VHH binders against PI-PLC X domain-containing protein At5g67130. Designs and how they scored, part 17

Target 1, 376 residues: PI-PLC X domain-containing protein At5g67130, of Arabidopsis thaliana (Mouse-ear cress) (q93xx5)
Amino acid sequence: CSNGNCQLLDSCSSATDCVSGLYCGDCPAVGRSKPVCTRGQATSPTSIINGLPFNKYTWLMTHNAFSNANAPLLPGVERITFYNQEDTITNQLQNGVRGLMLDMYDFNNDIWLCHSLRGQCFNFTAFQPAINILREVEAFLSQNPTEIVTIIIEDYVHRPKGLSTLFANAGLDKYWFPVSKMPRKGEDWPTVTDMVQENHRLLVFTSVAAKEDEEGVAYQWRYMVENESGDPGVKRGSCPNRKESQPLNSKSSSLFLMNYFPTYPVEKDACKEHSAPLAEMVGTCLKSGGNRMPNFLAVNFYMRSDGGGVFEILDRMNGPVLCGCETLSACQPGAAYGSCKNVTVQTRTPSMDSTAGSNSGGSYSGSVQFSRSLAS
Short names: E, the ipSAE of ESMFold2; O, the ipSAE of OpenDDE; V2, 0.75 times the mean of E and O plus 0.25 times the DockQ between their complexes.

## First folded at step 5 (VHH; framework vhh_rezetamig_d1)

Design k04 (from s01 with Y60K N62Y S103G T108Y; at its last look DockQ between E and O 0.45; V2 from the best seeds 0.00; counts 0 for: pae E 3.2 > 2, framework grips)
Fold by ESMFold2, look of step 5:
Structure k04 (fold): chain B 376 residues (1-376), chain A 123 residues (1-123)
Amino acid sequence: as target 1 above (376 residues)
Amino acid sequence: QLQLQESGPGLVKPSETLSLTCTVSGGSISSGSYYWGWIRQPPGKGLEWIGHIYTSGSTKYYPSLENRVTISVDTSKNQFSLKLSSVTAADTAVYYCARELYGRSWGYPFDYRGQGTLVTVSS
């Protein structure tokens, strides 16, 4: 096949061979000899089932979203650090990422994004001033008035009012979801339609508890449970909470952040990890969370997979919660909960926990269709 | 001040063994509770973790490299070493030795690093 006609898992030789929403991806880690058309875009869950509380949806999140090889270098300095992603924030948002993990530091009399050590940024671990990335987020929110973005900050900023000033200078204060409206006792969040109506479309969390009272930036673990990151978080059969988090099955908060990435990133292995192993881990974390589906799925190298990848897994996470179907593409807008249409699913992932039978979207076949709203 | 310095051949033929030594000065590798690690950076990519050796002699390696990697220590010379067998062009990288703060969630968990040495795998 060629000229945009290649379907998911068809062999390809260039990006233009694949149908819109797919790219020509390689995964030698699974023993495949040639690249295949691989899913590269999310289906927006709110474009299928709108109007539910924010904590009913699952969103793609990029771990260290800023950390990629394409970021500009400081003059005369070689960057020596681990990279976690392969494209710009703008491109991530266009492909359907709606959560960004950012590491912020005091550096060069400014606030910078760095992938570094002990709260100290060095020239060789620095990426760029944080405001540059935040202006990409502002541009996205401005151009996409119904979209909601979440930012989680690993916070090493000590400047007084540093975060609030930074976000205001990026023009993001007009989208700010106020802490006063965040549920603190496990209640439902406002609906996504209420959030859009109020233009409260940017959620920002910090790792520093004092910043909530001092700057109005929510302390992350007051509002979400989170599993362990790194090697403990990818150990098959185990989904332990991180030490800052309450137990995953705690009812004290409404959001659940699932991490799935090894301690040290390895680009070549990501395509295998974002396939069957990830799907199995979603099932493990769902059970550990007391049958609560995660609201954020945080990964390295989000585009890498052996076919349907993170995007197909997100559809399988959203379908049951939003419409009672095995996958989001089986949802019928306006139909009764649990009333599902037949769709083809081309993932090789294990079952994640389904109440729908294998006849409702669980079969493997050669054709899929994707939402285009997130790609613009 | 603690300093680390890599040494070894810059060119290695395919199928042979890459061998590097890290010399530690300004401190002892036998002291404290530290991990002594090897990391590498292939051209145009980020760092890759290879493995480490703990003060007690215990080693840990990245799983896909386990069968090709040996990290060892020579306390009499205050050195630790990397051997990577059966190399291919994919092993071309700048190799660094480093003291690792293992078990932390830091993005760059090395408080001391060598200057790096380029190793090219080529005919």
Scores: ipSAE 0.644, ipTM 0.870, lowest interface PAE 1.6, mean pLDDT 87
Fold by OpenDDE, look of step 7:
Structure k04 (fold): chain B 376 residues (1-376), chain A 123 residues (1-123)
Amino acid sequence: as target 1 above (376 residues)
Amino acid sequence: QLQLQESGPGLVKPSETLSLTCTVSGGSISSGSYYWGWIRQPPGKGLEWIGHIYTSGSTKYYPSLENRVTISVDTSKNQFSLKLSSVTAADTAVYYCARELYGRSWGYPFDYRGQGTLVTVSS
């Protein structure tokens, strides 16, 4: 098949061969060298089940969202760093990413996105001014009035009021969810509906506690629990909390960020990880969290998969919580909790229930885009 | 301050063994809780992890390289080394030695690295 007619797991040569929402990719890590159409777009959980608190939903998050292997180089400088993504911020958002992890540094008399060492940005670790990415976020929020984006900042900014000024300059103040309204002591967040109505559609968290009072930027670990990142976070059967975080089963925070990315990113391995292993870890973390479903799933190379990928996993995370079904695709809008339609889980089967993907009513605006071709 | 410096041949023939040494100054390899690792950057690509050795001597390698990689430490010289056997053109890269903080779970895994040395695999 070709020319936009290829379905899930059909052979393809390019992304344009696949139907909307699918991406053409291979997965050599699982022995599949030929590219096939894989899921490349999230289903909006709120489009299926609306009216619940924000912390009842699970959202896709990209680890080091800015660390794009295809990002332009600085003139005359070779970048020496690990890459975590291969798609632009705009494409990520269009494909259903709703969480962005950003490393922000003082650099070149500005605030830059860097994947760097020792809390300092260098020419060889710098990507771009942070404001550029934030403007992409602003554009997205402007074009998508019902969407909520969450930014988590690994914060190495030392300039006074650096973050608040940065976000203001990017035009993001009008979307800002204020710290004063953030729930404490594990209380539920406002409903997504209410957040949208109030245009509180940007959640920003920083790793620097003092900035909550100084700049009105929420301290991350006051409002969420988080498992370990890197290898400890992807160890089978284990979901430990970060040292900065309360225990995952703590009732002091109402958000749960699940990190699922190795210490050393490996692009070619990501497609394997974003299937059964990730699903298993979700179960592990759910248990560790005291039966709390993570609200954010953070991954590297979010488009790589052997079929359903992180998008399928998200549906499996949202389904049980939102409607009592195994997957979001089985949810029926307006139906009673636990009333599920019969759907075929498309993990490794070529047959896709046409109703599950396109007719779920839960698609994000935009199209699947990939910055570079998958090379085996 | 801690400094790492790579040394070794810049040219290796296919099927031969790439050997590099990292000399550490400004600190002792035997001190603290660190991993001493090797990473590389192929032309036009990002950094790739090869492996590391812990202060205790335990090693871990990238799985696909495990059968070809050996990392060792010489505490008397304050050095650690990389051997990569059966090299191919795919092993052409700038190689860096680096220090990784034990228990570090977020961000760039290494806090220090060398300047890097280009190793070209060519007949």
Scores: ipSAE 0.875, ipTM 0.944, lowest interface PAE 0.5, mean pLDDT 91
ESMFold2 (binder alone), look of step 5: mean pLDDT 83; pTM 0.856
OpenDDE, look of step 5: ipSAE 0.810; ipTM 0.913
ESMFold2, look of step 7: ipSAE 0.330; ipTM 0.720
ESMFold2 (binder alone), look of step 7: mean pLDDT 84; pTM 0.857

Design k05 (from k01 with S103E T108Y; at its last look DockQ between E and O 0.02; V2 from the best seeds 0.00; counts 0 for: pae O 8.9 > 2, placed apart)
Fold by ESMFold2, look of step 5:
Structure k05 (fold): chain B 376 residues (1-376), chain A 123 residues (1-123)
Amino acid sequence: as target 1 above (376 residues)
Amino acid sequence: QLQLQESGPGLVKPSETLSLTCTVSGGSISSGSYYWGWIRQPPGKGLEWIGRIYTSGSTYYYPSLENRVTISVDTSKNQFSLKLSSVTAADTAVYYCARELYERSWGYPFDYRGQGTLVTVSS
């Protein structure tokens, strides 16, 4: 097939061979020798079911969203750090990403995005001034007046009022969701309809508690529970909370951030990991959260999969919560909860309600570290 | 001041073994509780973690490489080494040796790194 006619899982040579919304990707990790069309776009859950509290939806989030090859290099410097994504913030937002994890540093008398160590940015770990990324977010919000974006900041900025000034200079203060409206005790958030009507369409969280009082930037772990990131967060059968987070089943916070990415990013394995293993882990984390579906799914290399990928999994996370159907594509706008249309879904991915009886459990490739004993 | 320096062949034939040595100077490889690691950067891509060895000799490898990788230490020469067997063109990269911090929550958890050495896998 060719010229936009290739369907999901058809062989392809370029993205333009595939039907709109598909990516032409390879996955040698599952033994596939040729690229096929895989999903590359989310279905917006609010385009199907709107009017629910924000904490009923699941959104795609990109871990270290800025960490890719598109950022300019400093003169004479090769960037030497781990990358987590493959495309621009603009392209991520256009493909349906609605959450961005950003690491912000004082660097070059400015605030930069860096993937670095100990709160210090180096020329070889730097990506770009943070304001460049934030202007991409502003452009998206301006062009898409019903969309909501969430930013999670790993915050190493020490200049006074640095974050609030940065966001104001990017033109984002007019979209700012005020801390005063954020539920603190497990209440439902405002509905997405109310948030859009008030133009409160940008949620920003910091890792530094003092910034909430000092700058009006919400302290992340007052408002969400979060599982462990890195290797502990991808271990089959386990979804432990982060140290900073309350237990995942705590009712004191309304949002649930699920991380699914290893300590060291692995581009070539992401296609396998964002398939059956991710679906299985969603089921594990759902149970650990007291049968609360995560509201953010944070991944590396978000477009990589063996077929439906993170996008199909998001549909299966949203369907049950929003409309009582197994997948979002089965939801019927305006119909009663549980009234579903017939749709064809990828059947390779195991049930997120259970990991029992699934082949995906046996194919898990999460981080396993070996210790070797010295010979006595 | 601790210094790390990679050495070894810059060209390796497919199916052969890539072998690199890291010489540590300005400090002892046996002192403290540190990881001594190998990382690489393929052309146009970000870093890839290969593995590490703890000062006591315990090794940890990236899972999909573990059947091809060996990291070892020679305390008498203050060196540690990488062997990567059965190489292909996909193993072409700049290889770095580094001291890996025990606390690995940072995005770049290496406080000392070598200059790097390009290893090309080609016929």
Scores: ipSAE 0.697, ipTM 0.892, lowest interface PAE 1.2, mean pLDDT 87
Fold by OpenDDE, look of step 5:
Structure k05 (fold): chain B 376 residues (1-376), chain A 123 residues (1-123)
Amino acid sequence: as target 1 above (376 residues)
Amino acid sequence: QLQLQESGPGLVKPSETLSLTCTVSGGSISSGSYYWGWIRQPPGKGLEWIGRIYTSGSTYYYPSLENRVTISVDTSKNQFSLKLSSVTAADTAVYYCARELYERSWGYPFDYRGQGTLVTVSS
């Protein structure tokens, strides 16, 4: 096949060979040196099952969303750091990412995104002014009126009213989900329908508790539980909570962020990690969370996979919760819960329950972007 | 060489407030970008994170303790302090002050820590 006719897992030579929503990639880490068409877009869960509380859905999140290996160097900075992504924020959002982890620092008399150390931004860790990324988010929200974006800030901003001013300057106030409407006792969030109707489509969390009262930016640990980041979070059979988080099975918080990225990002291994190991870990974390499905799945190099990747895993996370089916692709809009259609197995990614699902669900609008070739 | 030393009462009655101070020597707590934190180890249990304060005064508390914990910094004395209110027997532990290198991706908790001080909650 060629010229846009290649289906999922078909051999390809370029991304243009694959049908819309797919890109051409290999996965040497699993012994696959020949490129095949791989998923590049998430299925919108709200497009399949709408009208549920926000905390019933699972969304894709990018760890250090801004740490793009292909990001250009700005004048005055010499970036020597680890990278976690290889697509722009705009591309991430267009491909179905709905959560962004951002590290914000005071730097050069402004607020910058830095992949840094010791709570300080340096010339060799600085990426760009945070306002640039937030403007990308604003543009996306403006162009996509039904979408909800969540930002989690590792907050090293110390200037007074720094965050609130920053977000206001980015034009994001009009989308702001107010702290006053956030559930604090583990109750359900408003429905996505209501959120969209009220244009409360931007959720922002900070790691600094005081800023909730000072700036109206929600303190992360009041509203969500989170497993360990880095190597402890990807250890097979284990899903421990972060030290800053309540236990994962706590009923005091209604959001669950699942981290699945190693301490040191390894680009070439990501395609392997985003398959069977991730599916297994979702099961582990589900159990640790008291059968609570994570609402966010945070990963590095989100496009890399051996076929279905994180997108397939997301479908298998959403299916059971939203419609009672093994995968979102089996859901039937308007049908009773548990009424599932038969779907064909199209991916090599195993299900959490050893059942294979289809990647044939709906997709987000936009173009599939892939900045780096696995073979290069 | 940076050194941290805990000080405070070793015995506290139930319902009272546990107060500890960490004195930092060999360096200024105002220098650099660091978190200054408190951790504890109950008898027979692992280390528990209590909270931290940034040089600017921003605080982070463990959620289960958030309502009972206050951490403050005194730059003039090169000290930072812990207050834990409404203590119970469950708060009996060796308490440590530490300098924390908080990194979301790196996960380095502490580079310097005090020797620890035992605080027993008893009538």
Scores: ipSAE 0.010, ipTM 0.267, lowest interface PAE 8.9, mean pLDDT 87
ESMFold2 (binder alone), look of step 5: mean pLDDT 82; pTM 0.833

## First folded at step 7 (VHH; framework vhh_rezetamig_d1)

Design m01 (from k04 with Y102S R104Y; at its last look DockQ between E and O 0.54; V2 from the best seeds 0.00; counts 0 for: pae E 3.7 > 2, framework grips)
Fold by OpenDDE, look of step 7:
Structure m01 (fold): chain B 376 residues (1-376), chain A 123 residues (1-123)
Amino acid sequence: as target 1 above (376 residues)
Amino acid sequence: QLQLQESGPGLVKPSETLSLTCTVSGGSISSGSYYWGWIRQPPGKGLEWIGHIYTSGSTKYYPSLENRVTISVDTSKNQFSLKLSSVTAADTAVYYCARELSGYSWGYPFDYRGQGTLVTVSS
């Protein structure tokens, strides 16, 4: 097959061979050297089941979203860092990413995105001014009026009112979910419908507690629990809380961020990790969280998979919570909880027939970026 | 201030063993709870983790390199070393030694890194 006719797991040579929502990729880590069409786009959970609190949904998040292996280099500077992604922010969002982890630093009298060390940005760890990425987010939010984006900032910005000014300059204030309306003590968030109606469609969290009062940027661990990042977070059978976080089963917060990325990113291994191991870890974290489903799933190289990838995992996370089905693809809009349609294991991305009435959940359109296979 | 410096040959023949040494100054390798690691950056690519050794002497390697990699510590010299056997062109990279934080929670896994040394595998 070719020219957009290739289905899930069909052999392909390029992204254009695959049907919409799929991309062409290999997975040598599982012994598959030939590229096949794999999922490259999330199903909007709100398009299937709308009207629930924000914290009932699970969203895809990209770890170090900006650390793109294909990001332009600074002139005359070699970048010396780990990469975590292969796709642009715009493409990430278009493909269904709704959470972005960003490392922000003071650099060159501005705020930059850096994947750096010792809380300092260097020319060899710098990527770009943070405002560029935020403008991509703004453009996305503007073009997609029903979508909600969450940004988590590893915050090394020391400039007074640096973050608030930055976001304002990016035109993001109009989407800002205010701290004053954030639920406390583990209460539910507003419904996605209400958030959209109020245009509170940007959630921003910082790692610096003082900035909540100083700048109106929510302190991350006040509003969410989080498991360990890196190797401890991907250890089979274990889902420990991050030291800055309350226990995962704590009822003091209503959001749950699940990190699933190793300490050292390995692009070649990502396709294997984004399958059975991830599914297993979701189960582990669910238990550790006291039967609370994570609201954010943070991964590296989000497009790499051996088939369904993180997108299928997301569907399996959303299905049980939203409609009582094993997967979101089995949900039936308007049906009673637990009423599931028979879906063949080959989860074809449901063609969002846009003809369902204007009042249904958020929708997005985007293209799948072809990821380069690193020759083993 | 802690400083790390890589040393070793810049050219290695295929099938031979790459050997590098990291000299640590401004601090003791035996002090604290750290990993002493090796990373590399192939041309045009990002950093790759090779492995590390803990202050206790325990080692961990990237699985695909495990059979070829040996990291050791010489506390008397305040050095730690990398040996990578059976090298190929794929092992051409700038090699860095680094101090890795124990209990890594977020961000870059190490706080200090050497300047790096280019090792080219060529006949």
Scores: ipSAE 0.881, ipTM 0.946, lowest interface PAE 0.5, mean pLDDT 91
Fold by ESMFold2, look of step 7:
Structure m01 (fold): chain B 376 residues (1-376), chain A 123 residues (1-123)
Amino acid sequence: as target 1 above (376 residues)
Amino acid sequence: QLQLQESGPGLVKPSETLSLTCTVSGGSISSGSYYWGWIRQPPGKGLEWIGHIYTSGSTKYYPSLENRVTISVDTSKNQFSLKLSSVTAADTAVYYCARELSGYSWGYPFDYRGQGTLVTVSS
């Protein structure tokens, strides 16, 4: 195959060989050195099943979304830190990411994004002023009036009113989901349709409890349970809660953040991580959460996989909850719960309804970006 | 004041073993709740964690490297060392030794780092 006709898992030699929404990727970590067309974009769950409470959906989240291997260096500085992603915030959002984990620090008389030691940012761990990333989010929300974005902040900002001023200066206050409307006792959130109608399309959480009363930025663990991140969060058969979180099966909050990334990110191994191991861990975390499907799936290097990747797994997380089907692609808009399409998996994968034509309904507009180690 | 300094050859031939030593001064590697780690930065890429050792000799290595890596400690010399076998061009990087904080500091958990030493793998 060639010229944009190659389907999922077909052999390829360049990105332009694959149908829209796929890229030409390899995964030596699973013993596959020859590239195949690999999924690089989500299917929007609200484009298939709309109108449900926000806490019924699962959204892709990028861990340290700003920590981009291709990010520009500061003038005269070699950055010496770990990277977690390979593309811009704009591209992540265009590919269907709807959650961003950001680490914010006081640095250089501003608030910066840094992948650094707790409480202290250095030139060699710094990426950029946080407002730049937030302006990318504003542009996305402005251009996409039915989309909802969630930001999780690991908060090292001590300047008074630092977060609220930052978000207002980025023009994000007009999308702000107010704390007063957030369910606190495990109730359903407003429907995604209601949230869009009210223009409450940006959810922002902080790791610092005092900021909720002081700045109107929700304290994360009042509204969600969260599993442990890092190596404990990828140990097979185990999905322990983070120390700040209630137990995963607690009914005191209605959102569930699932982390799946090792302590130290390794780009070349991410394709294996986001394949069978991730699918197994979703099952483990679902059970640990008392049969509660996670609402956010947070990963490093979100496009890397051996085929369907995080995107296929998201489809399998959303399908059962949203429409009673094995996967989102089997859902039928407007049909009764449990009335499913026939979805056939083949060696040479036929295009699904979301990929039948390039960039047609149910697809995103992002592109594939990689560090210098792969063609893009 | 605690200081860490890498030493070892800057050029290593393919298939040979890369060997580096970190000398710790202004403090003891036998004290505290610290791990002593090796990290590297390949040209144009981010930092890669190689592994660490605790004074007792307990080690942890990044999984894809663990069959090629040995980290050891010599408390009498206040040093710890890295050996990376069967090197290829992909192992060309600036190598740093560092003191790693224990606990929940998994982002950039190093409070002291050496200046780094470039190791080039080339014929």
Scores: ipSAE 0.351, ipTM 0.742, lowest interface PAE 3.7, mean pLDDT 87
ESMFold2 (binder alone), look of step 7: mean pLDDT 83; pTM 0.853

